# Designs tried in a protein design chat: VH-VL binders against q80uz0r647to840. Part 1

All scores and structures are predictions.

Target 1, 194 residues: q80uz0r647to840
Amino acid sequence: RALVIAQELLSSEKAYVQMLQHLSLDFHGAVLRALENVEQEGREPLAQEELRQGLRELPAICDLHQGILESLEQRLGDCGEGQPQVADIFLAREQEFEHHAAHILQFDRYLGLLAESCLLSPRLATTVREFEQSSQGGGQSMKHRMLRVVQRLFQYQVLLTDYLNNLCPDSAEYDNTQSALTLISKVTDRANES
Below, numbering starts at 1 at the first letter of every chain, in headers, positions and changes, except where a header shows other numbers; antibody chains are not in Kabat numbers.
ipSAE, averaged over its two directions, is called F for ESMFold2-Fast, E for ESMFold2 and O for OpenDDE. V2 adds 0.75 times the mean of E and O to 0.25 times the DockQ between the complexes of E and O.
[cut] stands for letters that were removed.

## First folded at step 1 (VH-VL; framework fv_ofatumumab)

Design o11
Fold by ESMFold2-Fast, scan of step 1:
Structure o11 (fold): chain C 194 residues (1-194), chain A 119 residues (1-119), chain B 107 residues (1-107)
Amino acid sequence: as target 1 above (194 residues)
Amino acid sequence: EVQLVESGGGLVQPGRSLRLSCAASGFTFDDYAMHWVRQAPGKGLEWVSTISWNSGSIGYADSVKGRFTISRDNAKKSLYLQMNSLRAEDTALYYCAKDTYWSEYFDYWGQGTTVTVSS
Amino acid sequence: EIVLTQSPATLSLSPGERATLSCRASQSVSSYLAWYQQKPGQAPRLLIYDASNRATGIPARFSGSGSGTDFTLTISSLEPEDFAVYYCQQRSNYPLTFGQGTRLEIK
């Protein structure tokens, strides 16, 4: 069953990266342009500065997950029907997770700031609505998409825990998966300290 | 909107074969595991088989292992179930179901196709 | 295989009442449990996943709770459209298994 769970990690990572790329490349740029117009007029609310700073982290977060996706694709493609080896993909990116975790966990707050900014800026509200209604947006709310950024870390905990429970306790992969879970738990536990 | 449309069901004799198809639309088919779940007349739900997004991982219920083969064609956005050596206890409504990206729950289902195995 | 036992088999209530449906696992499934609604002639609909998370589009009156072996689906105030069969499902171990169902009937 470990292989089935590892394949689900791969398929869900692929869907997540596609969403992140859309959010990072299309939405991020459109929102920043709307916010810059307000700033140039000398009418920026303070909430918009924090939102702008948070959205600027999206490309780096996207790069992190693109790397995870590429590693999962190669690792599971080479595995065939054998035992998967995926935990070290996360361990190799420990510093990146630690660096970006603070920003990832703030996306719930950034959603609140976006909502507040939309109340103050009809132009921004129109930009968000148009993005949500685009064919690439699929009609899903911006709230759902932005919350996926935070939820992915918690989903890793669920998937890696399920994966661990289906591994031989004497294997190196079991030990590596425990280490990966410890890493992910450390970064997600910071949400409870805020 | 997400849609799953099953076909291929019918009346078959014990020991014969039948192939079910499921046509998917409204989501990125290539990103999700797919499942077959069946329901015997007046009974509850029984998971039959699963296939990962790239066909790299496949699972079967013990009752169908060795007789049924799940497959998918991502270019055609289609899921299949080849059913060999059919038994009376395989009589059921067969649902095509989409996996959640949270893993191994079923967030969308087709309307099902009826398989009746009788003498 | 993990056996899921639902109780009661049949629950008869009136609109506006609170419904409480139970699902018990033969061994721990942690929080890896979902609830589905099935109406006559229709495919099942996912209501709750991972014990307590409401699926997209599901009304706030539906809630799930529990962990380990004891799980509950609660409908705070029944609407006419809520009378259906409800199934629990675990993803902790293969094979994936469902409970036998609870039929919610109009009293």
Scores: ipSAE 0.000, ipTM 0.430, lowest interface PAE 20.4, mean pLDDT 81

Design o3
Fold by ESMFold2-Fast, scan of step 1:
Structure o3 (fold): chain C 194 residues (1-194), chain A 121 residues (1-121), chain B 107 residues (1-107)
Amino acid sequence: as target 1 above (194 residues)
Amino acid sequence: EVQLVESGGGLVQPGRSLRLSCAASGFTFDDYAMHWVRQAPGKGLEWVSTISWNSGSIGYADSVKGRFTISRDNAKKSLYLQMNSLRAEDTALYYCAKEGYYDSSGYFDYWGQGTTVTVSS
Amino acid sequence: EIVLTQSPATLSLSPGERATLSCRASQSVSSYLAWYQQKPGQAPRLLIYDASNRATGIPARFSGSGSGTDFTLTISSLEPEDFAVYYCQQRSNWPYTFGQGTRLEIK
């Protein structure tokens, strides 16, 4: 039961990391190049700089989740059909989550800034669409990918809660999973305050 | 006022070629991707081809790949479709269509009136 | 290629009634679905993009909903000019694909 949920956590993390890698390593540069050609008038110069600074955080966020993915692959491979041990993977990364929380929860805002910039620049809009349709983009929209960055923290809460409910209450993993949920909740709350 | 005017359609025998043109006005042509969409008599819509603003990205439906070539001339504000090795199933009304903005990109916000291509022996 | 299936093929209603048109995708297109209206002898007209956003100039009686594989176009109170063929289209993947159309006709 718990193992099935832990395997869902792994599968969804693999899909999420693949999306993040495309967004971070491939798309980031294309958008930055396109932004160089957007006319700087009124509010646009500030919006463009804020968007650029937000996108620069993507490689670090990608590294965080790549580490989580690798740890999940190792832990679930090691346990075979036995008891999974995954909660401490999140606990070990408390400082990284706290650092990135503000930027992760700003991606909804960055989506708005990108959409606004695209309305003012058909060239930027075309560049974003071309990337979305490329093999690197996988056909998913940039809206979908950017919103997934925000949604992943909430997905962790859902998956870890389901996982917790399928663990023996007397186990160390149950206690660690409660601590991991507390961490993710705290990080989400702190980011909402910023 | 956005306008797209197609031309070049006609009656042609199987295996022959036709070149369609689309003249654009009322918008900055070199900022938008352009598309060809066709509709067989009494049938639904089928996307045929797309070309980005700078011709850097080009796509085709599998049914026309290797036979049709899309191109554009930004100075003339014109879109083209070179159709080679025409088949009876290519018989359709061919529309020129304009890409929308980012929040509506990949959709066709303006269409021309279409030009009719009939492939018959 | 993603196949879009529209239902019903034909919908017969009277002016003033509510119309509900369905579009189902063979695999998830997220929210990347548009609706077009085509009147006899005319080019298609964009109504709704990204599942629920109304295109400029489109009357408020037109609304779209849905995500993933199941989508709906609703016309809250039919006007005489609304009797036409309606197509859905996805932009999630190349090739772009259209549904086969739903014909809305006067009862």
Scores: ipSAE 0.000, ipTM 0.454, lowest interface PAE 15.5, mean pLDDT 81

Design o5
Fold by ESMFold2-Fast, scan of step 1:
Structure o5 (fold): chain C 194 residues (1-194), chain A 123 residues (1-123), chain B 107 residues (1-107)
Amino acid sequence: as target 1 above (194 residues)
Amino acid sequence: EVQLVESGGGLVQPGRSLRLSCAASGFTFDDYAMHWVRQAPGKGLEWVSTISWNSGSIGYADSVKGRFTISRDNAKKSLYLQMNSLRAEDTALYYCAKGYSYGLDYYYGMDVWGQGTTVTVSS
Amino acid sequence: EIVLTQSPATLSLSPGERATLSCRASQSVSSYLAWYQQKPGQAPRLLIYDASNRATGIPARFSGSGSGTDFTLTISSLEPEDFAVYYCQQRSNWPITFGQGTRLEIK
């Protein structure tokens, strides 16, 4: 049954990476262009600079998850109906998770800054509305999409816990999955220590 | 095993109410958007309603807006459809379906379906 | 709402032949298009998601292509079990919509 959960991890990672690519390539660029026009007209709120800085983290976060996706595709494509080995994919990326976790957890703040900036810029508000009405399903707010960045770490905890519970306790994969869960918990908990 | 089991269908008079349930097993229910899709006898598939993993986003087909209410209980791993003011045109086999990815925004299909529960609205 | 038009309504072919099924959207759905197979008395089965990605367990003879408004499901070398009704579905915009189906029948 562990294989079914590992397949869910793969399918959800693919969907998540596609969302990150859309945010980092399409939305990020559109928002920066809208903010540049406001700046060029001689009026720039401080909130817009913080928003620009936050959105510039998206490509690096996307690269991290693209790597995870590629590794999951490789491992699960090769195992057939056999026992999956996926936990070390996360362990191999410990430094990247530790580096990016602080930025990922800031997306709640960046969302607030985006809302403030939209109140000050009709052009930016129009850009956000057009993005929300795009082919990513109408009616879904930008808030929901950006919160997905934060929520993915918590989804890993849920999936890896379900995965662990379906593994043989004597296996190396069981031990590695416990280590992966500890890693994900540690990086998310750092935000709550201060 | 991953499965969805619908219940609550039956014969009901026009104007009355009926509540459908869907019991999920074999997957982390809390991570997925859930859907109700119906199929009238001899006809094609018609989407009825969707609810996101945390109930934060809900959608309905225009034909059922104001009459049907979708809800979920993540602790019980169950999905519900409360159907009020039923009409003859609501007669169909009702399927419960799981979204392929987490949340509504990034679902790319419905990968797990129940067997369906039959609703017949007739005088 | 986005209307999905499937063509042909009915396609009569023999085992071993190639089947090509079309789905056209009234406006762009990007790549957010899925294909399903339904046999009599059974629930639909997901075949293709995100326009071209084969779902788990689906045979290699099934492939999807297209983007925007024009999509195609191709079944190379039909097997007897492939004769069924096929539906396309978009999730790009609310409401979610399905095509009317293409019935693939044995000639």
Scores: ipSAE 0.000, ipTM 0.446, lowest interface PAE 14.0, mean pLDDT 81

Design o6
Fold by ESMFold2-Fast, scan of step 1:
Structure o6 (fold): chain C 194 residues (1-194), chain A 119 residues (1-119), chain B 107 residues (1-107)
Amino acid sequence: as target 1 above (194 residues)
Amino acid sequence: EVQLVESGGGLVQPGRSLRLSCAASGFTFDDYAMHWVRQAPGKGLEWVSTISWDSGYIGYADSVKGRFTISRDNAKKSLYLQMNSLRAEDTALYYCAKDFGYEWAFDIWGQGTTVTVSS
Amino acid sequence: EIVLTQSPATLSLSPGERATLSCRASQSVSSYLAWYQQKPGQAPRLLIYDASNRATGIPARFSGSGSGTDFTLTISSLEPEDFAVYYCQQRSDWPLTFGQGTRLEIK
């Protein structure tokens, strides 16, 4: 059972990384450039700066999850039908989670800033629309993609809790999974207070 | 068919000015950001400056901020680099380069124009 | 600024051999890394963009891989015209930066 849940973690991480790569490709290139042009044109400088700083975190967030994906693929490939060992993948990235926590959890707020900036900049609105309509867009709006960034942390809590409940309480993996859940919970709880 | 041709380089004394030009042909100049990249003799590549398609965004390397000014004339399909207060460290081959469709990578390069700053 | 470190500085190989060139970033650049080839007296040529995508007209023997801080350019079977200097470049953040280059020379 535990293995099935670990496989679901891998499968969902692969889909999430693909979405992050599309988001990063378009935001870091076209959208980030449009934000910088809007800033130079003297529109809402403070809101634009906050949004720009948040979006500049996308490459690092993408790297964090790409690393998790690669580790999950290797670990579960090596495991076969044996006992999975995946909790330490998250523990090994504790510093990265702590570093990016604030930015990841503000993507709901960044959505509002993006919407406001689009109302004030037809140029930015056009760039966002073109991104959404691209083949790489996956048929989802910018709103859904940005919300996925926040939702992934909550999905980790659900998946890791289910995983923990299917492990032997005396195993090292059980202890490591509790530690991983504590890490993710701490990050998520901190963000709920904004 | 797609081509960038630089001009304006030469030998100049420290503290003086030079203006580099780049003439574009074979593509829709107005659709792309343009860049200046330099290479000192026997050394690697160094990004100097970027200008967006509408001149709305402009960026500079720290080493040239306040001294160099990038500009473009879309009607003439030309890119410019005004270089003021030149220093010996500015001695390099200066390349004009076309942006690869919002990728901030350089898909088309000119042959370069040589700038030598010496007394 | 993001510093890109290329290794080795010089790689001596023969035609037909496999070449593997490394580029390491001082901080994550996600997949926002390009590779260029420069021959003596010529302008650089774009080979790979966004870590693994071949630019138009670039032979299949060139491939890129990696993400985050560690990237590799691979030439599966060297042709005589492949002996040149190779540069990596990041577009993750301003200023845009290049690695110092790897010189691929004939043995």
Scores: ipSAE 0.000, ipTM 0.434, lowest interface PAE 16.5, mean pLDDT 82

Design o8
Fold by ESMFold2-Fast, scan of step 1:
Structure o8 (fold): chain C 194 residues (1-194), chain A 122 residues (1-122), chain B 107 residues (1-107)
Amino acid sequence: as target 1 above (194 residues)
Amino acid sequence: EVQLVESGGGLVQPGRSLRLSCAASGFTFSDYAMHWVRQAPGKGLEWVSTISWNSGYIGYADSVKGRFTISRDNAKKSLYLQMNSLRAEDTALYYCAKSPYYYETLGAFDIWGQGTTVTVSS
Amino acid sequence: EIVLTQSPATLSLSPGERATLSCRASQSVSSYLAWYQQKPGQAPRLLIYDASNRATGIPARFSGSGSGTDFTLTISSLEPEDFAVYYCQQYSNWPLTFGQGTRLEIK
């Protein structure tokens, strides 16, 4: 049963990485170009500045999850019918999670900043509309895609909790999974604290 | 490995011209603003010029406006600085530098070349 | 133009000591401030960007703080390799400007 849950973690990570790549590679670039302060001496209004700062994190967040996906594919492919060992994949990336968790958890706020920035910039509003209507946008709203960035950390908690409950309590994997859950919980709580 | 390599420096007489080049490797050159920063012997750092990722924005320090021209060739991954009407006060080590943020012109400089020396003397 | 004033001009300390370097802007630069280290014969190295974010590969002993007009670079415990010239740079507005530098030297 633990293996089935680990396979669900892999399948959902693959779908998430595909969405995140489109957001990072296509939308991010288009938005930053629209926000480029080409004609002004100073920085844009505060909302646009904060949105730009948040979007700078997308390539690194994409790299983090791509790494997790590749590790899950390798680990579960090599596992066969054996007991899965996946918790250390998250533990190995503790520093990266701590660096990016604050930005990940701000993506629901970034949606509000995007809406506000569109009111201030016709160029940005046009860029968002064009992306949503393009084949790269896939007919999904930006609201749904940006909210998925926040949602993934909470999905990890659900999946890892279900995984833990189907492991032998005496196993190393059980202990490592508890540590991984503690890590995810800590970074999620830390961001809300600020 | 991300690298910037400058070339084209040398000894030149006042009033003459010189063209500097910067070859980039290890990153997607067309996504980043590029800059020239100079340092006179024993002095601090001075920003000279900036060019945005698509050449849509170009800025110059007041001391070089009308004399220097920055340009880039994204296909060749190269940055250039055409220096005309050179003066003794243009004597410096010239660094090529890269912005750390995609598609942003105002920024810090995360990667620097080792510099190319320009000496303007009779 | 925005003028950056660094103090002190020269700071003489011993390895193991804490160093605090100041950079003051003539007008607000928000958090758009970077710190660089330069050793003789070498290109500058980015240490801190956006006032407090450490650049890739920079040791944890380096930290930046401040916003608006007053900024500080702190080295918690000096290593021999840290004795160098340090520059601050603003990127809030054109033209881009650097401070005059603080020389950190062995006492």
Scores: ipSAE 0.012, ipTM 0.581, lowest interface PAE 8.5, mean pLDDT 86

